# VH-VL binders against p56860, part 32

Target 1, 255 residues: p56860
Amino acid sequence: MMTAEVRTPEQGGGPLTTEPRAPRSAPGHADASAPAFGPETDPRDIIRWALAAHPDLLMPSAFNLNGVVLLDLAAQAGYRGEVVFVDTGYHFPETLATRDRLESRYPELTFVTLNAGASPDDGQTPPDLYASDPDACCAARKVDPLQRYLKEQGPSALLNARSRDQASTRADIPFVEEGGARRRVNPLAHWTREQLEAYAAEHDLPVNPLYFDGFLSIGCWPCTRAVKPGEDARAGRWAGKGKTECGLWQGENKL
Below, E stands for the ipSAE of ESMFold2; O stands for the ipSAE of OpenDDE; V2 stands for 0.75 times the mean of E and O plus 0.25 times the DockQ between their complexes.

## First folded at step 12 (VH-VL; framework fv_barzolvolimab)

Design c34 (at its last fold request DockQ between E and O 0.36; V2 from the best seeds 0.74)
Fold by ESMFold2, fold request of step 14:
Structure c34 (fold): chain C 255 residues (1-255), chain A 119 residues (1-119), chain B 107 residues (1-107)
Amino acid sequence: as target 1 above (255 residues)
Amino acid sequence: QVQLVQSGAEVKKPGASVKLSCKASGYTFTNYYINWVRQAPGKGLEWIARINPYSGNTYYNEKFKGRATLTADKSTSTAYMQLSSLRSEDTAVYFCARHGRSGWDLDYWGQGTTVTVSS
Amino acid sequence: DIVMTQSPSSLSASVGDRVTITCKASQGISSYVAWYQQKPGKAPKALIYYASSLQSGVPDRFTGSGSGTDFTLTISSLQPEDFADYFCQQYYSYPLTFGGGTKVEIK
């Protein structure tokens, strides 16, 4: 048997507290500057660094192509944390089925579904709010539930699947975004749609089948259409509404 | 405040079944997996299985596969474990526990249910 | 299965002493280790997750360290309420496995 280390008391240490605190400072928040990552850096190395710096790392996902690829890379890199999905009540059945397939394929991950049991007729919003005021609809059914959960959990960083080629509004995202409530890590920042498709095909990943019908960015069924030839990948999101991004990435509700 | 409250002690004969309950309060039940862990007298802790109350998705330790069955009732925020074909070595305190902040760490535990299998 | 070898199995110490408990994994498990305190007749209480992250409400005299295969729980100034059993747990792969435990007795 091994001997435990035993020492006499040392002077030091302040009074102990047993009172609850607001979400605590996460380990590594102030301690780790991001390495100089480049376009050639393996996303798994970025994920491993993020885990070491942020043990409380969370992965929000809507299970689009980028998100499915990131989930596989994260599992390979040793991520064992939460994958957080918001049920808006307006997801395509194919999206919900993709969630179920991913949970079965990655038992090492913890899958959290916020706003569980949501439906169009649940009274959370007026029936046609998605058409008349899509910002208010997204705020109520997607942004608010996620923000509430993030306030409860207090993560120091998020693992996100954004890449520079998804839209002009994302063209300059870095691997690590500083500032705000928490750090945001984008391991796929420099991956192209071609690379993501090749990876998903190579690994037989459970991609949302609507992707193959031209739905290159999938959200709620009333606000999503297949893109036309030559259109931007996100052109099918809120088409004709003057909205290009969910409130999660811009303004006062930025993650 | 997060609580997991478990059902009362059970005494069973070999070959019987037992069904244990774990009632959650103080958090959103469907946001967290429930794990089951046991502790035989004078022994360490042994993980049995876990369930996602949202989806019903389960994963079992091979040692218990075919004998343990996990279920969850969203309407009562209660997880259940049924253990069949009981043997004397199944005598233990059985705990339910919630998954934690970094994955399968277990941040809140129920008080435990003693199951005694004899004769 | 990943075996967690915990030592010592028991120890006796005085109030105010610094106490160290170790766990060694049979293979690399990154930092996927949690530590628990269990008092007689009670459920385990989470102390540490991800090798070194302190659970909310746990006194800062508890410190976790290590990565890979070697992990340590330290109590910097032992208090009377720290009489308990202590367990490590790996959660890198299924099945989840625990160390054999350390009984800490206050002299």
Scores: ipSAE 0.818, ipTM 0.908, lowest interface PAE 0.8, mean pLDDT 87
Fold by OpenDDE, fold request of step 14:
Structure c34 (fold): chain C 255 residues (1-255), chain A 119 residues (1-119), chain B 107 residues (1-107)
Amino acid sequence: as target 1 above (255 residues)
Amino acid sequence: QVQLVQSGAEVKKPGASVKLSCKASGYTFTNYYINWVRQAPGKGLEWIARINPYSGNTYYNEKFKGRATLTADKSTSTAYMQLSSLRSEDTAVYFCARHGRSGWDLDYWGQGTTVTVSS
Amino acid sequence: DIVMTQSPSSLSASVGDRVTITCKASQGISSYVAWYQQKPGKAPKALIYYASSLQSGVPDRFTGSGSGTDFTLTISSLQPEDFADYFCQQYYSYPLTFGGGTKVEIK
């Protein structure tokens, strides 16, 4: 009795050649030169300008303090677009919970989570890549998914939550960054941590609870620790690895 | 190509429930909200609710709260709408639609499902 | 709820005509208006988003304008395939609401 081995046909999932949708030439809203903003400029006015100049504006966020504050300010300024989050598979549960709370609080915004279902064991990266090569890990799990989405969506500008007070490497962040694939708008460029904290408290914003445990900058759990008194807010990011940024804002692949 | 394919026509009695499906393809299902909109015969469009397929977060038009229930199955890229306590006034074509690039504009629509509620 | 008052409810036009449809919001909604075309027995097709941005693949004879409360869809030169129903939508706040529609008929 010859047991016929039923060869389960390998469904060769051919790569869905997503033909690159021809870049929808966003009607060239005339590159209106950015106004001269100052340290006293209300971030909401900057956001209103950005919306008028860039109706396809997107907001990347990792839902840190700055990001949460920016969401509230953007909603108040009349933003109704996407908040784009990348699930690296290494986020703290508290970060994901913060996203969920924000989505519930701001139903007028669209919360888009990229790389849904990511996990340490999903095969996107070796399980120890975060330790052996954090740049490669961040490139694969954070930068690449976001860049792919941004390439697909083709926004003319990004609304970013970066501020000068976050780190020494951000000390010279302007309100508007030109060059690269798109304009980057930083309404919170001149807000201090104290201002951000005060604003978040005043408006009862759903800040990630880890922030109050000394996690002043929150990323992936293997690469994030609480900072000590007197340390830079980002000293807890990739501590001991000589890395200070995730790669989103620097190099050839900058957003 | 982005497609939303809806389930077939339904005929129901008053007081019954109906469950409609909307299968998405040609894009990452979890990256976009699915909206449900209906259109009564010879009438305008009425928004019912929306769901985030990733988080399951829903928002309902107050008019449909308690009667409409949205769900999504990530494994099949399918959104569902259940509407209970059906009335004759619920007779309409029901559409699913994806949110667009600027917010809650609707860029892609299903072909629609006709629901007829008759005694 | 934000009411979108669309006018006219119907109009008759000839091929080549300029057609204008208006939508007035009951309150300020910035530019969060979309326009749709619907043919009989078909789903709505997106034309315009954010008051004036043309959807991909939509002919440039369709133009959206306006901000705040007053919005307009213009067809610069009506084509045979443009005889349809048109709807505006606001998406500034929930619930999302639509205009009553405009039927564009052949004269």
Scores: ipSAE 0.921, ipTM 0.958, lowest interface PAE 0.5, mean pLDDT 93
ESMFold2, look of step 12: ipSAE 0.764; ipTM 0.900
ESMFold2 (binder alone), look of step 12: mean pLDDT 92; pTM 0.932
OpenDDE, look of step 12: ipSAE 0.917; ipTM 0.956
ESMFold2, look of step 13: ipSAE 0.705; ipTM 0.870
ESMFold2 (binder alone), look of step 13: mean pLDDT 92; pTM 0.938
OpenDDE, look of step 13: ipSAE 0.900; ipTM 0.946
ESMFold2, fold request of step 14: ipSAE 0.785, 0.778; ipTM 0.895, 0.898
ESMFold2 (binder alone), fold request of step 14: mean pLDDT 92, 93, 92; pTM 0.934, 0.943, 0.935
OpenDDE, fold request of step 14: ipSAE 0.919, 0.921; ipTM 0.955, 0.957

Design c35 (at its last look DockQ between E and O 0.01; V2 from the best seeds 0.00; counts 0 for: pae O 8.8 > 2, placed apart)
Fold by OpenDDE, look of step 12:
Structure c35 (fold): chain C 255 residues (1-255), chain A 119 residues (1-119), chain B 107 residues (1-107)
Amino acid sequence: as target 1 above (255 residues)
Amino acid sequence: QVQLVQSGAEVKKPGASVKLSCKASGYTFTNYYINWVRQAPGKGLEWIARINPYSGNTYYNEKFQGRATLTADKSTSTAYMQLSSLRSEDTAVYFCARHGRTGWDLDYWGQGTTVTVSS
Amino acid sequence: DIVMTQSPSSLSASVGDRVTITCKASQGIRSYVAWYQQKPGKAPKALIYYASSLQSGVPDRFTGSGSGTDFTLTISSLQPEDFADYFCQQYYSYPLTFGGGTKVEIK
């Protein structure tokens, strides 16, 4: 019964000379200045620049035509961050369904729905606030939740789906907006509605079905109607209320 | 005229349950939310919960969550509040009140129901 | 929860006096404030809604004012029937909350 002495090999633990890992060269401060983009610039190149300059980039979206197109372009450009949506409790079912389809289509992205499951009856605002004070309604149910989240996350920039062709009030939107709490990047600034529609069709993107019923700009159902041929795309937003924007892009609540 | 008529006074022991009623008249019962508010002796007003009589949808003050239950009977235009696990601190006058037409103000009130919780 | 700080807790006044009661909200609540009168052994009676709108049947000597965080109920000329408790309420968000009340007593 020969007791085979299993010689435990002396693992000569040579001193792991932790060669001082060469200081990871500080990612070259990408020249903080935005390149000279033009109308002919591929939005994907703008997005790639934004990602390089702002790795913590976030994408707010309401999943309109512009948003859906931007999402696809961003994914192609290598975006792998969050798509941030605010459930106001007043969204069309079709909008929520569009979100869900997009989430399924782009599993590489993280969809974040703020106030998921919100309802008009959730007690957060008076039931008629959208009618009596649309600004207050948008502030409470859309702007404030988003601002709180952005404050918490602290992104250095936002990727936005805004374009000049959306409304007369957006005619001068630049590719890169400076100032405020963070930089705003608008890769689609110069894309026309026709270009957006063509791209969406070509790539079989899940566009909100209400778009084809004349809802060219879609928000909350109490404050959104279809537009007539020849009307501004945003004419159906807060119609008759003298309000043209939700408050995300101007004033003290500017993103 | 809009009227809310509440059930009579209740005396209960600690740990018991009470169910109060509020009968509405003079308006379409299902078109307005009904709230319950209480007032302890010498104290202020405390909101408990509200119900949509049409849908049965309820919203509760977290303080009363799981202990208060609101219901409504459309056929009799009557709202109910059940409060369980009664404590001495629940001794109060309980009011039902209707939401206003244009907000969550309370434009019409019941006469109140006194609930006394004593050993 | 939104806190409504009501002041004063009590005051003494004479018939004909101008009475002012204030409520301060812990946050901005626009104009979503109501005021109530309550007499002993009775339910509250609605006086004002939306900070300044007079409820039907309420005398015009009652005036509500304010927006944002600071609100005021004014009785321009106190009448004998006005000796009561008064409460403010916010309804900007749930839970609905009330001020602590003001007792208006005869001097």
Scores: ipSAE 0.015, ipTM 0.557, lowest interface PAE 8.8, mean pLDDT 90
Fold by ESMFold2, look of step 12:
Structure c35 (fold): chain C 255 residues (1-255), chain A 119 residues (1-119), chain B 107 residues (1-107)
Amino acid sequence: as target 1 above (255 residues)
Amino acid sequence: QVQLVQSGAEVKKPGASVKLSCKASGYTFTNYYINWVRQAPGKGLEWIARINPYSGNTYYNEKFQGRATLTADKSTSTAYMQLSSLRSEDTAVYFCARHGRTGWDLDYWGQGTTVTVSS
Amino acid sequence: DIVMTQSPSSLSASVGDRVTITCKASQGIRSYVAWYQQKPGKAPKALIYYASSLQSGVPDRFTGSGSGTDFTLTISSLQPEDFADYFCQQYYSYPLTFGGGTKVEIK
C-alpha cells in the first residue's frame, strides 16, 4: 500500500557499512508455549513450530543416525539455519566424510564446523588425556568450543536429535525441555531405532558407514566401540569407564 | 568488530577477467560462508554465489556458472571471486557478505569493489 | 527463481512519519525474508532477518512482519538517518533474490 508521492530513480552504487552481530540477551527466555505433541506427531510439524517460535534456532549435530534423520526432516520442514558440528580432532574419518556428504546434499543448510583443523597432536590437550581423563578431554575439545559458540550466538532454542530409544538415561525425554540456558526441542523423542533406520533407508540418507559395522553411537575413536548383540545402543561409548552421558547433556548448559 | 575489507576498484576491457578479494577480520573465518552480490549502477542487488571457507564447497547462481569462480584462503582469511569473459553489463559494485543467524540472511557486508568494463 | 516485488519504488516523507514498505514473493517462502538499508555510495546494512527479527544494534522503530508471500517493513517514526534505499531479500530457495528497492526521500 503506497503512502507517499513517487520520486526520481534511486542513487548510488552501494558501498560501505557493516555492523557486528552482538550477543543475544539472557538465556532461558521463551516466547511461545509448545503445543501438545504426542508419540504420533510428525517431527516436521514439531520443527515447523520450533522455527516459528524461535527464529534463532540452532541445530548441533555429531551426524549419528538420529542426527542425519533430523537434518533431512529439518530441511524438508523449511529449516535453512546452522548445523553445528564440533571437530574434536578425534573423530573417525568416516564421520568427517559423512559431514562432507551432508553438506553437498543439503546446500540450503549452513554447515558450521567449530574448532576447525583440530588434530590429536595440535597441542590443545596433553596427548594422553583422552585415556587418562576422558571427561577433561571431552570438556576441552567438545564441550567448551560448543558452549563458547552457543554463548556467543545466544540462541533461545536448540534443535536436538535425541530419542527415548537411545539409552535408559533418555527413556523419558520430552519433545520440549525447559530450564538451563535455552529451550531444547527433541522432534525425534518418540522415534525408535527401527523407525530411524527405516526412514534413512527409504530416503537413501548418507549415514555414517560405521553404523552398519555395529557402531550404534559414534563419538571420538578413543571412546567408541561397536556394541555387542543385545547391548544398549550407547554401550559402546566410554566402555569400562562408568560414563553414560556426554557433558553436553548435563548441567545448566545442557543441550 | 566484524569487518569484510574488499580490494580496490578495477577497470577492465571486454573479454578480460577480474579477481576480487574479501578479507575477513573480527570473527572465525571458517565458521561463516561468504556470499558475493553485485549492484549495477542505479539498479538492485543480484546474488552471484557463495562458498564455505572451511570446506571450499560452492553454490552458484546459474546465470554465472562457467564465468564466476569462488575460492577461499583459510591462512589469510580471504575469499576471492574471479569473473571471466567480462562484458559491459558486468559493470557494477561487487560486494562480499557473510551468512547470518537463520541461514542465508546476510548480516555483514564488505564495502564493495567497483568494476568498470569499457572498451 | 522467486521474484520479490517491492513497493513503492520511491516515497517522500518527513521526519516523524510512519513509513511502510511491502514485498510480495512469487511463491511461499515461509519467513525467510531479510531487509536491508543502503545509503548512497555504501554497502547494504542488515535490519531484519527471518521476517520480523531485529538485527543487533538496529533501533526498535524498525519492524518487520508477514509470512508466506506478503511482507512489510515499517519505520514507526522516521529519523533523519533513515533516508536511504531499502531492499527485501528472500533466502528460502536458490538463487537468493532481492526486491527492486524503495527509495525513501526527505520531503
Scores: ipSAE 0.687, ipTM 0.867, lowest interface PAE 1.7, mean pLDDT 85
ESMFold2 (binder alone), look of step 12: mean pLDDT 93; pTM 0.941

Design c36 (at its last look DockQ between E and O 0.48; V2 from the best seeds 0.63)
Fold by OpenDDE, look of step 12:
Structure c36 (fold): chain C 255 residues (1-255), chain A 119 residues (1-119), chain B 107 residues (1-107)
Amino acid sequence: as target 1 above (255 residues)
Amino acid sequence: QVQLVQSGAEVKKPGASVKLSCKASGYTFTNYYINWVRQAPGKGLEWIARINPYSGNTYYNEKFQGRATLTADKSTSTAYMQLSSLRSEDTAVYFCARHGRTGWDLDYWGQGTTVTVSS
Amino acid sequence: DIVMTQSPSSLSASVGDRVTITCKASQRIYSYVAWYQQKPGKAPKALIYYASSLQSGVPDRFTGSGSGTDFTLTISSLQPEDFADYFCQQYYSYPLTFGGGTKVEIK
């Protein structure tokens, strides 16, 4: 009776080398560093970079020539975000009409009007605050509403229509501004007025008709006049008040 | 809290019209576009149109052009969709939905309104 | 119109399983994709926007990925409440279009 020794096979449990799961490379956030853009860089390429780096990009606009041109370029570049406009209650009818025309032309963009229905008599500010204290007026009716909205939306960057040729105070505006609450991208930084006008004409863009009447920079009607030939484009803004900017780009309220 | 509340179920005959409502609350009504989307029984989602409640500007799916009409009442924060010349194929649940913050994603939806078109 | 081809149309899974749903766009749409969950008799609920951004209040077991034409929704560990229909949406151009949907059923 030969007792067959059943050799129990030694299960060589080789150590499960848990290869450390390579950290999921966060989807390559495109190197947050702005490329070296130059004067010859197509604004659309700048916008494409901005969109890749900042998909939550928002576009404030007052629908000046620069703004209208930027809208068209942005739409072409694949921008599908919001165009944020602040109704101060003091805009020209032509400005509001321009907004409406743009909204119709660019259904791919979302037009947001803050303070919708604002008027001089809405009680938000004294009706003559624009005359007695333009800074306070702009703060209350333009800057604060926009800041509140931006705080709520929390975009990582803004797409702005500013250019060096708009005013002496903007002569050194870069393509990308760092610091503050968010990055600011200025694709049109190096475009001249002539380039903007030519582009608008070539593409039949709905430019505010007041532009052709000498209103080269358009804001609220109490604080905007046409400029004379050879005069700075922004000389018609807050003329005689010692104010050159609305406050969006300077100081503590910088966007 | 953001909420979209839609009107009740509708039963209509072919050739009739229906008008649905979507009442918004919990946010600034005029700051966000409202969309209408439908879903036929056991089918996918179909986008109909969108409206800017402030300007009244609308954009329609070409499929619904001429039959769908979007409106908005700012005073009541209510969006409306009228659909005319109803057909059996229009039987669906109809949703209103808000645009997201930075795109045309739909971040908040109404509960839906069932529209039945039958002879 | 941009066509969103969603796959699979249905799948069966168990609690704890990893689930993957895909959408392919008929053209490049960058990251303009959203994902929704829909339970029977309910409205769609937004899950993901910009292809990979999680909507507020959505559990982190939901992950969106992809760019260009190919997009994926992943549920890392399926929960009982996750049995539902899922839809992708493109919002690069009008008209807005949706995938055909994926029904996630209990195995």
Scores: ipSAE 0.651, ipTM 0.838, lowest interface PAE 1.0, mean pLDDT 92
Fold by ESMFold2, look of step 12:
Structure c36 (fold): chain C 255 residues (1-255), chain A 119 residues (1-119), chain B 107 residues (1-107)
Amino acid sequence: as target 1 above (255 residues)
Amino acid sequence: QVQLVQSGAEVKKPGASVKLSCKASGYTFTNYYINWVRQAPGKGLEWIARINPYSGNTYYNEKFQGRATLTADKSTSTAYMQLSSLRSEDTAVYFCARHGRTGWDLDYWGQGTTVTVSS
Amino acid sequence: DIVMTQSPSSLSASVGDRVTITCKASQRIYSYVAWYQQKPGKAPKALIYYASSLQSGVPDRFTGSGSGTDFTLTISSLQPEDFADYFCQQYYSYPLTFGGGTKVEIK
């Protein structure tokens, strides 16, 4: 990352300098507004901008196709920070295996698994809450642990893998969302599923194998099915339960 | 308060092995990698390896590959490093340290364990 | 391996002096630099991460700057407790590597 007009102290060979310097500007003021990104902007340029503007940038991920592609792009763009995954106790074994493969492939990243060792019988929620009240299940097993961690860490921005073609509820997501406790950056906002698949194939990325069985958006096994031809990628999430988005993207507690 | 408490000093002969411990408290042990770093007398710091206590995933400095072995015990919140085939140049203070906010910056360090290797 | 060349190796200073320590990386590492203070017989203490971000509880007389390959730690007004060794560390690529250190001694 390039530092335009950043002042450095005088360092002329000697051990000491007595020349006073003006206080440096706060990082947030130097980049209060994002550049004008467009549909053809390389996601890595967006990531590099985000990292320069937000040293504490943090990447939540469920390791779906978008997330795996974003993780690779972020590593290439120089990201070295945390990739945060919530273990709900209901992940497919294939999802957990994908996480493990990603950790091995990207040793330069720091992988954090929240609720480590979680199971359906976690002692915190009824084991069949996903059927009777999926919103409460998601809140207890996914949203609350992540929000607690984010409060503890206090990142000023998140790096998210959302794209406009994932669902009708996402059709208008911008590259950068302002507001709340943190800025949200969506470098893949304009990438299509076809572009994501092509990228993953070109780079031999460890994609969740269920993706190739038609599971285009993978969450907890009780709330996830393969999509039918012609359905959007998220049609298999909470199918028949009246829910279309996780609480991570809704209300005052959006990521 | 985040704390990393390391095992006591060791005196070893060349060719021996040593196993050092690092007990964590004041945070969720499985959320943070543990790094091992050593400092030979009068020398700088040298990174050895790191482990994810959650997964057991490790990465070693090539200089120590095959001699250093990192493990972690989630039930006791303790990370371990075993160093085999000790030589006199392995005489150093060995630190454990936790990964930081932006990756591999090391935000909390143990007090160090002195290992002395002499004939 | 990325070599972190730290300068000076030692310096003598008085309380109230402004002190500057530099590290140069052998390749571009963006801003993945941390700075540590180490007193004799003690573990390093984290001061700065990501080139310029101050660790919690560290006095604001410590400032970090630089990006790319050239990094600086500045102590704006040296205090008695600041006489110590200081190390930079890169964390962009494995192996993690440290500068050779700077001993800041009382004059």
Scores: ipSAE 0.701, ipTM 0.874, lowest interface PAE 1.6, mean pLDDT 85
ESMFold2 (binder alone), look of step 12: mean pLDDT 93; pTM 0.941

